Miniprotein binders against p81326. Designs and how they scored, part 192

Target 1, 226 residues: p81326
Amino acid sequence: MLHFGGFIMEINHISKILEKEREEYIRNKVEEYLKQGFSKDDAVNKANQSWRTYIGHRIQDVIYNLLKKFLKDSGLKVTTDKALNNRNLPEELDKVKRLIAINYGEYLFLPDADVIVYKVENNDIKIIAIISVKNSFRERRFETTYWKLKLKESPVTSHIKVFLATPDKDNEISYKCPNGKPKKMRIILEYELDGIYFLKEDFEETEKAKHFGKIVEDIIEISKKL
Key: E = the ipSAE of ESMFold2; O = the ipSAE of OpenDDE; V2 = 0.75 times the mean of E and O plus 0.25 times the DockQ between their complexes.

## First folded at step 16 (miniprotein)

Design Bk11 (at its last look DockQ between E and O 0.86; V2 from the best seeds 0.82)
Fold by OpenDDE base, look of step 16:
Order: sequence, then C-alpha cells, then structure tokens
Structure Bk11 (fold): chain B 226 residues (1-226), chain A 83 residues (1-83)
Amino acid sequence: as target 1 above (226 residues)
Amino acid sequence: SDLEKFADQLIEFAEYLIRLAEEYLEEGRPKIAIEWLELAVRFLQMALRLAEKNNLDELAERIEKLIERAKELIERAEKIKES
C-alpha cells in the first residue's frame, strides 16, 4: 500500500513536467510564425494550436510506454492505432487490428485507440482495453464515448473496455457537480465509459473515476476475467 | 517475487525517461531534460528501496549505476543550460 502512494505522486509529475514546457514552446513558435509574416494574433493562435497537437502526442507516448512497462510481466501486450496503420503488419498485430475494427456496412474503420491492451493465449488474441489519452477537452469532447458505443454494437468488440486517461488541467471533468451545477461532460463520460483515470490529485473519486495509478491493476484484473 | 517485478518495471520506465531526456538534450532543451531526469531518479530510488528491502543486492547495484548515470546527465544538462 505504501509503495502505491509514492508511485501515484510521481505519476502526477508527468503532467506537471509537460505543462512546464508550454511557455517555452509557445514563445518559440510565436517567434517562428512572426518570422513567416503572420500577425501577432495569428501567430499566437497558431502557436497554441501547434502546442495542443504537440503535447497531445507527448502525453500519449509517455502513457503508452508507462503501460507497456508496467503490464508486460502480467503477460499483457500493448500497441497503438499508429502501429496498426501499416500495410505490412505482423500476423499478431493484423489480428489485433481486425479485432478492434468497427463495421460501417461496406467499410471497416478503427476506433481512435491511443493505447490498445491485449493478451495472447493459445495463439488466440483477446482485446482487453482501449485507452484514450487526452490532455484537454477543448475539441472532440465525446469522441471516446462515440467509439465506446460503436464497439458495444458488435458481439466481437462489445467486451472491450474503453478508458479515458487525462490530467484534466482545466478541471472540465474533475468534479461531477461543482458549485451545485452538474458537469454534463463528466457525467456522460463516466456513464458511458468503463473508467476515467486522472493524472492528478484534485478530482472527485468514484467507482469509475480513479487515479491513473490504479489503471494497471484494473486492467490486470479485467484480463483475468476474459 | 511481485516486488522484484515491480522494481524491474520501475527501472525500465526510468530508462525510458532517461532516453526521453537525452532526446530533449539533443534538441537543445536542457531545462525540460533535467525535469525528466529528476523524475527518472525518483522512480529509480523507489526501485532501490524495494531492492534493498528484499536483499536483492545485484539489482540494487544495477539501480545505483542507473541513478549515477542519470545524475551525470543532469550535471551535463545544467552546464548546457548555463552556457
């Protein structure tokens, strides 16, 4: 139990470090765009957009590597939607790709899946969980929910757990009813998803809303039931 | 043991963070590199405590070497930052 507390605290530092990079990144990008002939306002806007994309990828990569390292000894494997976006996939990853595909009649499409956790047993692949990693909710607020609902429509994918991992730096979903007013986004995400995991301390904990430090244990437990 | 596995996991994650920090150093961003290295050291210290508590001397020695490497990288990064 004591070792979990320290681990949880260090996970919170990931988000803090990423946020510390923002000021320098924005400054450098603003300067770059000004040199390209953009107005000050346009340069600032473009820099902020660039930052959102950049930091989004960074946090996804860190979380992917974290989960990969902490799940490996449980016999669980981790991949990403990016790794699946290849014409020449190893047989294992080709099977993973097919097992998360969503049917749209004439077409199959993959859900947004920043991290995919699966196990291999007797040459059979079982998809355990998809983790969506979001640094902020300014755009595509319910995209993860859409994919969860689509996955539920097929018996092939209905068992797949869908989790959201976020530092929620703007406190958009950290509390259900701050100041007596329901936060629609928190309520809907918590209802529709299998769990929300926070890379921070200041949030309302529930059965489905937990600290990110719990995600490894939860995934392992789910994997034992599949 | 489960504790040994957890220590190994901490080590591997710390090694990833060290590599991440090295990328930032190559990009000429020593300030953020130092932050990642300090985080790596803290994970390694957690692993070290686990190794020591379980009398895993070889593992402890490996962890200490990694901590030393991370600290050397911090010192290098600080010199770059001051330059």
Scores: ipSAE 0.848, ipTM 0.938, lowest interface PAE 0.5, mean pLDDT 93
Fold by ESMFold2, look of step 16:
Structure Bk11 (fold): chain B 226 residues (1-226), chain A 83 residues (1-83)
Amino acid sequence: as target 1 above (226 residues)
Amino acid sequence: SDLEKFADQLIEFAEYLIRLAEEYLEEGRPKIAIEWLELAVRFLQMALRLAEKNNLDELAERIEKLIERAKELIERAEKIKES
């Protein structure tokens, strides 16, 4: 049913709508910073920084809600890093948090895992996949691959699929060899991650680089094998 | 059935999109709200086609009411956009 062609194409409208917010958001923020006494140049720079944070959280929220709605009838649950950082965690979410934590000797840290998919069987939790949501690759370019490699180092986390979801509006990773030159970021991300899911139509499709609408079927299929 | 399940998932996601659009309307941002509402209608129309093809009359009636509500919100947003 998820191969219904209209479904996949309509999902791509999400990123188009999100991009339409940019101009209004930045205008409002520039006005706010000017009222705070910042120079025009500083206000613009701060507004753009604010936008990058805002859009990242908005994309994450939309992806979270999409996955939650389309995965629930397959016995799969979805949470976020934001929910796991809440002060008052239910027992189930505390277990999820512990199951994705990375051990650095005396310290335990959560990977940068924006959205987490898991299932509950006989009160045991199995982490299925972690989705990293990236709007741009200007900062922390290899963060997602680092976390995949760390998860691979432990037998309790090595099964966890690590996906990247992105609109990639600026085509930073959309093609492997743009203009005949290998794009290092795309090649490394595709090699190391379990999948890259694009919230747009215009990108080079491969076995690992797919339309975002296909992520639901892929996660369900993975969950049947675990 | 699996078809009813998928239609219900489409409806639930569309309801989320409507709720998101309502937040934009409350913030005085009707142009963006209309974009989310139009997307919600597209998912509802997909669910409606599934319900109609499979003779799920009560489900189809429910979906039609949701589409009508979304279109009423679009009309409200258009009036706010013009003001």
Scores: ipSAE 0.778, ipTM 0.915, lowest interface PAE 0.8, mean pLDDT 89
ESMFold2 (binder alone), look of step 16: mean pLDDT 87; pTM 0.850

Design Bk12 (at its last look DockQ between E and O 0.77; V2 from the best seeds 0.82)
Fold by OpenDDE base, look of step 16:
Structure Bk12 (fold): chain B 226 residues (1-226), chain A 83 residues (1-83)
Amino acid sequence: as target 1 above (226 residues)
Amino acid sequence: SSLEKFAEQLIEFAEYLIRLAEEYLEEGRPKIAIEWLELAVRFLKMALEAARKNNLDELAERIEKLIERAKELIERAEKIKES
């Protein structure tokens, strides 16, 4: 128990470090775009857009590596949707790809899956969870819920848990009803998803809304029931 | 033991953070590299505590060497930053 508290505290530093990079990144990108002949306002806008893409990728990579290391000893494997986009997949990953595919009649498409957790038992693959990692909710606020609902429509994928991991820096979903006003996004995400995991301390904890430090234990527990 | 496994997990994650910091150093960004290295050291200290509590001397020694490596990288990064 004592070791878990320290671990939780250190996880919160991940998001803090990523935020400290912002000022330097923006400054450098603004300068780059100014040199390319953009106006000051255009340069700032482009720099901010570039930052959103960059930081989104960085946090996804950190969380992927964290989950990969901390789930390994439980016999659980971790991959990403990016890894599944290759033409020549190992048999194991090809099976994973097929087991998360969503049917659109003539076409199969993959959900957005920043992290995919699965187990291999007797050469059979079971998909356990998909984790969507979001640094901010400014764009595509309900994209993760869409994929959760689509996965529920098939008996092949209906068992797959869908989690959201976020530092929620802008406090968009940290509380359900701050100042008596319902936060639509928090309420919907918590209702539709199997869990929300925060890389921060200041949030309203519920059965489904937890600190990110608990995600490893929760995934392991789910894996034992499958 | 469960503590030994946890210590190994912390070590592997800290090694990832050290590699991440090295990438930032190669990009000429020592300030951010230092912060990742400091985080790695904190995880390694947690692993060290777990190893010591279970009398895992070999593991403790391995962790201490990793902490030393991370500290050396911090010192290098600080020199680059001042330069």
Scores: ipSAE 0.836, ipTM 0.932, lowest interface PAE 0.6, mean pLDDT 93
Fold by ESMFold2, look of step 16:
Structure Bk12 (fold): chain B 226 residues (1-226), chain A 83 residues (1-83)
Amino acid sequence: as target 1 above (226 residues)
Amino acid sequence: SSLEKFAEQLIEFAEYLIRLAEEYLEEGRPKIAIEWLELAVRFLKMALEAARKNNLDELAERIEKLIERAKELIERAEKIKES
């Protein structure tokens, strides 16, 4: 079904469009910061930081909307960590929040889960997967791996699949052994996570490293086993 | 039934992409808006193919209208781009 009409490859156009926006965005932001009195170097640094935040939020929103549309007819629901942090939660979302929260003594935290996929059966909620969306790996390189390890510590959360979705434009994790040299970050992320889904064509595909368009079929297949 | 559901999902996602493009047009950014609209048209054409294979004439007519709407938005964005 999802292999119909080149759907999986067409999904890769999303990241291409977002990259085309980068040049215009950076130019406009630099001009804006220069008018505010920042030096050229500071304006460029702030514009690049602004872009990284902007593009990260845009990718998350597109992924959320894609999954919501393509999973709904399989009995799967989708929410976000942003939605779960609202204090006026509907009962269903409050249950989702409680099912993924990790206890640190007197503190309770949600894992880094930009998008959460779950299903409802007989008023019971089953968390299927969380997807961490990363535009770059400059900061907190292994935070998604940390959350997977924490979820594995409890039999209540150990079934939850933890996926990483990324355009990986700087090729930080696209290949296992570029130039014959092992890439530690790719190797560790692939070993520890349940899957890495790339929003681009040019990467080393493995059983766990796939084109993003395949995530829909993978989530549906997993949900049938639960 | 399965391919019909897939066509509906493609339409809904394309409608999201069209709304996203309209935001860019409102912000005076027609070049990017055209990119999103062209992608929306690609998904709508995929949905149209699925509808026609299943002889879903009403669905196919709805998709054709959405494609025409998206193409009209592209033409408007092209005029804004060229100022």
Scores: ipSAE 0.829, ipTM 0.932, lowest interface PAE 0.6, mean pLDDT 89
ESMFold2 (binder alone), look of step 16: mean pLDDT 87; pTM 0.859

Design Bk13 (at its last look DockQ between E and O 0.90; V2 from the best seeds 0.83)
Fold by OpenDDE base, look of step 16:
Structure Bk13 (fold): chain B 226 residues (1-226), chain A 83 residues (1-83)
Amino acid sequence: as target 1 above (226 residues)
Amino acid sequence: SDLEKFAEQLIEFAEYLIRLAEELLEEGRPKIAIEWLKLAVRFLQMALELARKNNLDELAERIEKLIERAKELIERAEKIKES
């Protein structure tokens, strides 16, 4: 128990480090775009867009590697949707890809899956969870919810847990009813998803809304029931 | 033991963070590299405490070497930053 508290605290530093990078990144990109002949306003806008993309990928990579390391000894494997976007996949990953595919009649498409957790037992693959990693909710607020609902429509994928991991820097979903006003996004995401995991301390904890430090244990527990 | 496994997990994650910091140093971003290295050191310190409490001397020695490496990288990054 004592070691878990320290681990939780260190996870919170991940988001803080990512925030510290912003000012320098924006400054450098603004200068770059100014040199390319953009106006000051255009340069700032482009720099902010570039930052959103950059930091989104950074946090996804960090969380992927974290989960990969901390789930390994439990016999659980971790991959990403990007790793599945290859023509020549190993047999194992090809099976993973097929087991998360969503049917649209004539077409099969993959859900957005920043992290995919699965186990291999007796050469059979069981998909355990998909984790969506979001640094901010300014765009596509309910995209993860859409994929969860689509996965529920098939008996092949209905068992797959869908989690959201976020630092929620802008406090968009940290509380359900701040100042007595319901936060629709928090309420809907918590209702539709299997869990929300925060990379920070300042949030309203519920059965489904937890600190990110608990996600490893929760996934392991789910894996034992499958 | 479960504690030994957890210590190894901390080590592997810290090694990832060290590699991340090295990439950032190569990109000419010493300030942010230092922050990731400090985080790596903190994870390694947690692992070291676990190793020591469980009398895992070989593991403790391995962790100490990794901490030293991370600290050396911090010093190098600080020199680059001041330059």
Scores: ipSAE 0.830, ipTM 0.934, lowest interface PAE 0.6, mean pLDDT 93
Fold by ESMFold2, look of step 16:
Structure Bk13 (fold): chain B 226 residues (1-226), chain A 83 residues (1-83)
Amino acid sequence: as target 1 above (226 residues)
Amino acid sequence: SDLEKFAEQLIEFAEYLIRLAEELLEEGRPKIAIEWLKLAVRFLQMALELARKNNLDELAERIEKLIERAKELIERAEKIKES
């Protein structure tokens, strides 16, 4: 018997593990910075900044591997912005890069997309979705919405779904109206993006704001329509 | 067939989680490694249930060995954590 709901709930445990790692990391880093002579306030700020760099690679790698394993038998392939930034790309990845690059006159830039899902049909590549992975919204709060809007400007990229994946442990975007006041960041992100996927249990679920484990089914469903 | 594919996907992701935990153990991080290993075991147990329902005896045996290895890693990590 299939326990699809069980699969979704088990994936939500990823956020709990990341929070435990954060607690250990921050404690150790604060102590390290205090030994270096920083004030308590400076040590805490530096530890949090260090955590963002450290865990950014961790959560992206976990999400990349999850998507790669669970999407491959649906004919879907997964790559990352890091892989696309290599200078001597294989032909397939070079095509992926060109299909998501945005033209700014004489300059070409990739969207800030941590994970890219695509398929290959008849030697043609079709980009299905990009996923921005955020563990904090302290900096560049609406960066993902900017990239969604830029992708909508061209008929060749307007079909690309833009998703946000986040533990959102500090509840920066978990609720639309916390304590009766509209949360601008949550409202705008949900309005502009194709979906927000939470790596935790406690958030306000909507048609666009879902448990992260749902993303696999959603991407497969979207790919069948393209 | 689809159940077999899903079981294999669960196994492959669990194998990644075990590798992640082994890396963390090498870095001297046993407490966090244990958490990733426990998650890997949960996915493997889900895969084992699917394999047995489909009478996939060789797959089930492979999954049981993976679960045993993960549990041995948890036990070793617990000892390291308490050192």
Scores: ipSAE 0.784, ipTM 0.917, lowest interface PAE 0.7, mean pLDDT 88
ESMFold2 (binder alone), look of step 16: mean pLDDT 87; pTM 0.854

Design Bk14 (at its last look DockQ between E and O 0.85; V2 from the best seeds 0.83)
Fold by OpenDDE base, look of step 16:
Structure Bk14 (fold): chain B 226 residues (1-226), chain A 83 residues (1-83)
Amino acid sequence: as target 1 above (226 residues)
Amino acid sequence: SSLEKFAEQMIEFAEYLIRLAEEYLEEGRPQIAIEWLELAVRFLQMALQLARQNNLDELAERIEKLIERAKELIERAEKIKES
């Protein structure tokens, strides 16, 4: 138990480190866009958009590597949707790709899946969980919910747990009813998803809303029931 | 043991963070590199505590060497930052 507290605190530092990069990144990008002939306002807007994309990828990569290392000894494997976007996939990953595909009649499409956790037993692949990693909710607030609902529509994918991991820096979903006013986004995400995991301390904990430090244990437990 | 496995997992994650920091150093961003290295050191220190508590001397020695490497990289990054 004592070791878990320290681990939780260090996870919170991941988001803090990524935030410290912002000022320098924005400054450099603004300068770059000004040199390209954009107005000051356009340069600032473009720099902020570039930052959102950049930081989003960075946090996804860190979380992917964290989960990969901490799930390894449990016999669980981790991949990403990006790794599945290849024409020449190993047999294992090709099976993973097919097992998360959503049917749209004439077409199959993959859900947004920043992290995919699966196990291999007797040459059979079982998809355990998809983790969506969001640094902020300024855009596509319910995208993860859409994919969860689509996965539920098929008996092939209905068992797949969908989790959201976020530092929620803007406190958009950290509390259900701050100041007595319901936060629609928190309520809907918590209702529709299998869990929300926070890379921060200041949030309202519930059965489904937990600290990110618990996600490894939760995934392992789910994997044992499948 | 489960604790030994957990220590090894922290080591592997810390090694990833060290590699990440090295990428930032190559990009000429020593301050951010230092912060990732400091985080790596903290994970390694936690692993070291676990190793020592369970009398895992070989693992402890491995962790200490990694901490030393991370600290050397911090010193190098600080020199780059001051230059």
Scores: ipSAE 0.835, ipTM 0.935, lowest interface PAE 0.6, mean pLDDT 93
Fold by ESMFold2, look of step 17:
Parts: C-alpha cells; structure tokens; sequence
Structure Bk14 (fold): chain B 226 residues (1-226), chain A 83 residues (1-83)
C-alpha cells in the first residue's frame, strides 16, 4: 500500500495516547485514595492496580476496532472473547466458540483470546488467528504460550495463529539485557508464539517481533493460504 | 480500487476514534479526547491524500468535512481544559 509506512507509524501513536491516559488516570486515582486516608505508598499501589484493570478493556477495544475496520474488505470477521461468552450467541459465533474451545471433560474453556479473526466460506468457519492483548508481564507471563501449545495439540486447531499484542511500556520484553544478552522471557514468547506485535516505536525488531501496524497485512496473507 | 478501500478503512477507523474522543469529552476528560482526535485527524489526512491522488472529489469533500468536525471538537476540548 502506498501509505503503508505512514500507517504503521500512526498506529504507534496509540501507545503514546495510552501513556498519556495512564498519567491522568494515576494522578486522579492517587488524589482520590489520599483523600480516603491511605498513605502515599498505598494510594500509588492502589492506583496502579486500578489502572491495570481499566486499561485492559480500553486497549482491547481499540485493537478490536482497528482490526474490524482494516480486515473487513478482505472477507475477514472479528469477534472477542467477551462476545463469545454471551449466553445468547448467534449461530455463527456459537460455531466460532466451538472451533477454538478446549474441552476439559465437563468444562469448555476458551483460550486466552481477547480478539479472534475468522472467515466464513459456504457455512464453513475457519479460525485464522487469536490475538492476546497483554499490558504487562509481571504475572502469568506465559499464559498465551500455554494456549498456543494447547491449540497445537489438535489437528482441528493446530493451524490457528496465536499473536501477542502489547505496548510493553515497562520494557519487559522490548530490549536485550544491559549485558547484551537476550531476555529469557522474550526468547520464550517469541519462539512459541506466531508473532509479537508491539504498540510502540522502539524495540528489538525480528521476523516475529514487529510493529503492530504490520498485523493487518500478516493476517490477510495467512488467510489467503487457508 | 485497493487505495480507495484503504482510504475508506482509515476513514472508518478515524470515525471510531472521533466517537471515542466524544465519550471522553462527555466524561470531562478533554486532554485525552484531544489526543484521540489528533490521531483521527492524522488518519483522515492520509485518507485525504489518497482521495486526491485518485481524483475522488466526493470522497475528498467528505474527508475535509470530517477533519473540520474533529478540529471543532479539539477547540471545544481546549476551552473545557481552560475552564
């Protein structure tokens, strides 16, 4: 696309905006907790916890809308784990849910799949990719890799690409260690997943670690092979 | 054409960003709304360039109106910030 480079760079502005929202949110929450009588340290900790809950929904919503708009003309549809957990599912979404779910006897669990991309051909639904949105890796840093491995265990789901999308504002996986050695967490995530897409400008770019704006082209190319 | 489709996709995403910014304005958070509106304008400016390059005058007029709408919202948000 003639303006593809500009598109990629503008997508990186999303993470800058999210950081601005974080600053405002944290400042306001700290003030609120201080007025409630918490110590400064407690107020800061509570504000950060509140932020992590709040921003998860925001970044997922932005990513969902971006993918929905830019994949639509390629015959690709997009849904979310939230939509799939609705008790009154349309038939199409019920099929999507069944095609990605992992069966644990009496229980049916969805992978960590914040956003799901699929296509419909003559009543057949083909799951193309799931995207896990991670704001930080402080806890449960390998959840996405676990679900990729579970999907690989069945020939029905082994084709599904599993992507990680992250602003990685705390630089947990963006760069090598100060001594020049790769970070273990980055090595494992990059090895096991089909791609890591960063919502920021600066990080160690590799074949699998790319600017988020490249995810649209990658998904379209994958869909053509299925 | 593929370039026209891409321009329309950028417009649709910008419209989402404008709606998101309007929600922030309704919540009394004008500085964040401005950030999303400025991003929407950037996408609209890219779409406008593509429309002009393809001589799509009707599309270009639509995009120009959307840019003016976004700029009016930015002006509103700046005034709210000052008050």
Amino acid sequence: as target 1 above (226 residues)
Amino acid sequence: SSLEKFAEQMIEFAEYLIRLAEEYLEEGRPQIAIEWLELAVRFLQMALQLARQNNLDELAERIEKLIERAKELIERAEKIKES
Scores: ipSAE 0.807, ipTM 0.927, lowest interface PAE 0.6, mean pLDDT 88
ESMFold2, look of step 16: ipSAE 0.800; ipTM 0.927
ESMFold2 (binder alone), look of step 16: mean pLDDT 88; pTM 0.861
ESMFold2 (binder alone), look of step 17: mean pLDDT 88; pTM 0.861
OpenDDE base, look of step 17: ipSAE 0.834; ipTM 0.934

Design Bk2 (at its last fold request DockQ between E and O 0.93; V2 from the best seeds 0.85)
Fold by ESMFold2, fold request of step 18:
Parts: structure tokens; C-alpha cells; sequence
Structure Bk2 (fold): chain B 226 residues (1-226), chain A 83 residues (1-83)
């Protein structure tokens, strides 16, 4: 599959484009905040916070559209946490929402599931996978693992695959034992999650840690088993 | 066929990337718009290679037109960047 290999390589360009955007974005935002009267330090902090929100939504949107386009001909549907939080929820999406909800005694909450893949057969909905999209691991580093463990607590949700998608620009989880030292974050994430998919070329590839372009085939194969 | 489906998926994703780039152009950010447009062209070229190898002439013609449109947008964005 010569073209599939090319597909994987071109997907990795997404993270390179985003890095180029970061530099422009931060510079413009700092200038904007300085004009508003903020100190240099405050302007930089606000610009970085603005970028984190902006880039999180951008990466999620790109991944959502990629999965939607490449999974549709396999009978698979894709939605997002944003769509599930709409006030006027269509019945199909309301069912998807209820099928991933977590019980906390008196309260019922959704896991942080950025992108959700599901199948509709004979008026029944089957959740296939949840993808958590992380640009950085500086905060909430193991949140995806927590949600996987919560989903495993019920037979209704225990089959749901939980994937992490990341450019991992700063190499926080790209290698298991860099310089001979075990990297706790990578090891725990790989152990507990069903897969980690990297939007870059340089990382330690394993059965669970793969190029992001492989996620389409993996999801299709999983769906055939359900 | 599965190869024809894959080519169509590449085209649809490229069309999304072109729309994303158009948003950046509307925001006055031609530099980043060009980056997304160039990526879209790469996916379209991949789809074109598939179409040509499989003698899908009508599909290849459609892809060639899309590539020309994307390149026109890049040229337009370059002019905006220089002004």
C-alpha cells in the first residue's frame, strides 16, 4: 500500500503547520494585549492561554473531519463532545450521549471524549471508540486513563476503545525509556489505553503506539468485531 | 472499488483543507492559509496518482481541476501576503 504510506507521511505535516501558526499567533496576541495595557509578562501569559484553547479546538476539528471522511464508507459515524453538548440534541446523538455517560451516584456526566466513533445497525447504536486529543501533557496528563478506567466499570461501556491522539511536539510520551530511564507517562498511557496515535514521524512505535494515519484501519477492524 | 473509495476520501479531506485555508484568508492570514492549501494539493496529487494508475479518467480530470483551483488560491494568497 504505497499510497497508504504516503497518506501517513502527509498527515504528519498537520503538526508542522500548527507549529508555524503558533509563532504567528503568539506574536500577534502579545501585541494585542500590550495595546490593551497589560504588562509584558501578563500579555505573554494571556497569549499562551489563548493559544492553548485555540489549538485544542483546531486539532480536534482537523481530526474530526479526517475521521468523518475516511470512516463513512465503512458504515461508521463520527461525532464530537461539542455536538453532544448542544441544547437541542437529535435522538440519535442523545442515544450516543447516554451510551458513554458515567454514573457518579446522584449525578450523570460525560467523559472528556473529544471525538466519538459509533455504528448504527437495526436501529441500535454501538459505540466503537472515543478519541482524546492532546496537544500537550503539561496539565491533566492522565485524565484519558481515568476515563478509560471509569468506562471499564460497566458492561455497557467496557467494550469502548479509548485512544489518545497527539502531535507530542515536546516528546513527553514519544519514547518509553529515553536515555535508559523509564518514562512513567508513556508507559502508563500505553498500558492502560487501547492505543496512542502520533501526528509525527519520530516516536517509538509499538503495537499500541502508532502513526495517526493507522487509526482509520484500526477502527474499521474493531468495528467488524462488534 | 476500495481504491476508488480511498481516492474520493482523499479528495473530500483535501476539500476540507481548502475550506480551512479560505477561512485563514478571510482572517487576513495568507501565510498560514498557503500552508494548508499546499497540504491539500499533496492529498489531491495522491488521489490523482491513484486515479491515473487505475485508468479512472473522469475522476482524474475532476482532480486536476481541483488542483488548479487550489493553486489559483495559493497564487491569490501570495499576492495578499506581499501587499
Amino acid sequence: as target 1 above (226 residues)
Amino acid sequence: SSLEKFAEQLIEFAEYLIRLAEEYLEEGRPKIAIEWLELAVRFLQMALELARKNNLDELAERIEKLIERAKELIERAEKIKES
Scores: ipSAE 0.841, ipTM 0.937, lowest interface PAE 0.6, mean pLDDT 89
Fold by OpenDDE base, look of step 17:
Structure Bk2 (fold): chain B 226 residues (1-226), chain A 83 residues (1-83)
Amino acid sequence: as target 1 above (226 residues)
Amino acid sequence: SSLEKFAEQLIEFAEYLIRLAEEYLEEGRPKIAIEWLELAVRFLQMALELARKNNLDELAERIEKLIERAKELIERAEKIKES
């Protein structure tokens, strides 16, 4: 599609825009923590931690809204784990919640699911995909992989595709073997997950590692097979 | 058509970005608001091109109005930023 290139380029700006507020955010938070009586070093560390949490949520929200809009016409619905963390859920969302739950014997727990894509056919809900959105991989590098493996263990959830979406600003998983040295995290994530989608241009493309602009098409295609 | 649907999707996403920018403006953060608005305008421009190529005049007019709104918000944000 002639306009797909432009769309890809604009997607790449999302993470760049989000990072532009970092300096201001950190400065303001440092000042706040200093006023609370923290040392300069503690204030800086706390501000950086706060930023990671903040920017993580922001990118998740943007990606959620993007997917919601671009999947709508395909008849697909989108929700989040946050939306499912409610005592009073509509019937549809309660069903979604139950259909992604992982069995731990006496307990059911939900996987980390920043975005959940599902369809409703004849009052039956089919979960299509879970998308984990990560701004960085400083913590919990294989958490998404864990959830994929757990979902795979049950016939109820084994069909659910698990994708990772990331700008990978620190180039932690952008290449498999940069300078001939294997990147363990990229290799494992690509092997275990159903796909990795980059909100950037500079990455090693493979069958499973694609630009984020492809995720909508891929999800729609998967939905037709279920 | 698939192109018409894509144009509508671009519009809806741009509208979300405009709302996001408005939230930043309310928070007193015009610099970041402008960045989101500029991105929204670029998405709308893509949609406009699609609408025009497919002779979707009503859709084109709607998009142009949204672009105008976004630009007005940018101007407002710039004034806030300079103050």
Scores: ipSAE 0.847, ipTM 0.938, lowest interface PAE 0.6, mean pLDDT 93
ESMFold2, look of step 16: ipSAE 0.802; ipTM 0.924
ESMFold2 (binder alone), look of step 16: mean pLDDT 88; pTM 0.874
OpenDDE base, look of step 16: ipSAE 0.846; ipTM 0.937
ESMFold2, look of step 17: ipSAE 0.829; ipTM 0.933
ESMFold2 (binder alone), look of step 17: mean pLDDT 89; pTM 0.877
ESMFold2, fold request of step 18: ipSAE 0.832, 0.825; ipTM 0.934, 0.931
ESMFold2 (binder alone), fold request of step 18: mean pLDDT 88, 88, 89; pTM 0.871, 0.871, 0.875
OpenDDE base, fold request of step 18: ipSAE 0.811, 0.810, 0.811; ipTM 0.925, 0.925, 0.925

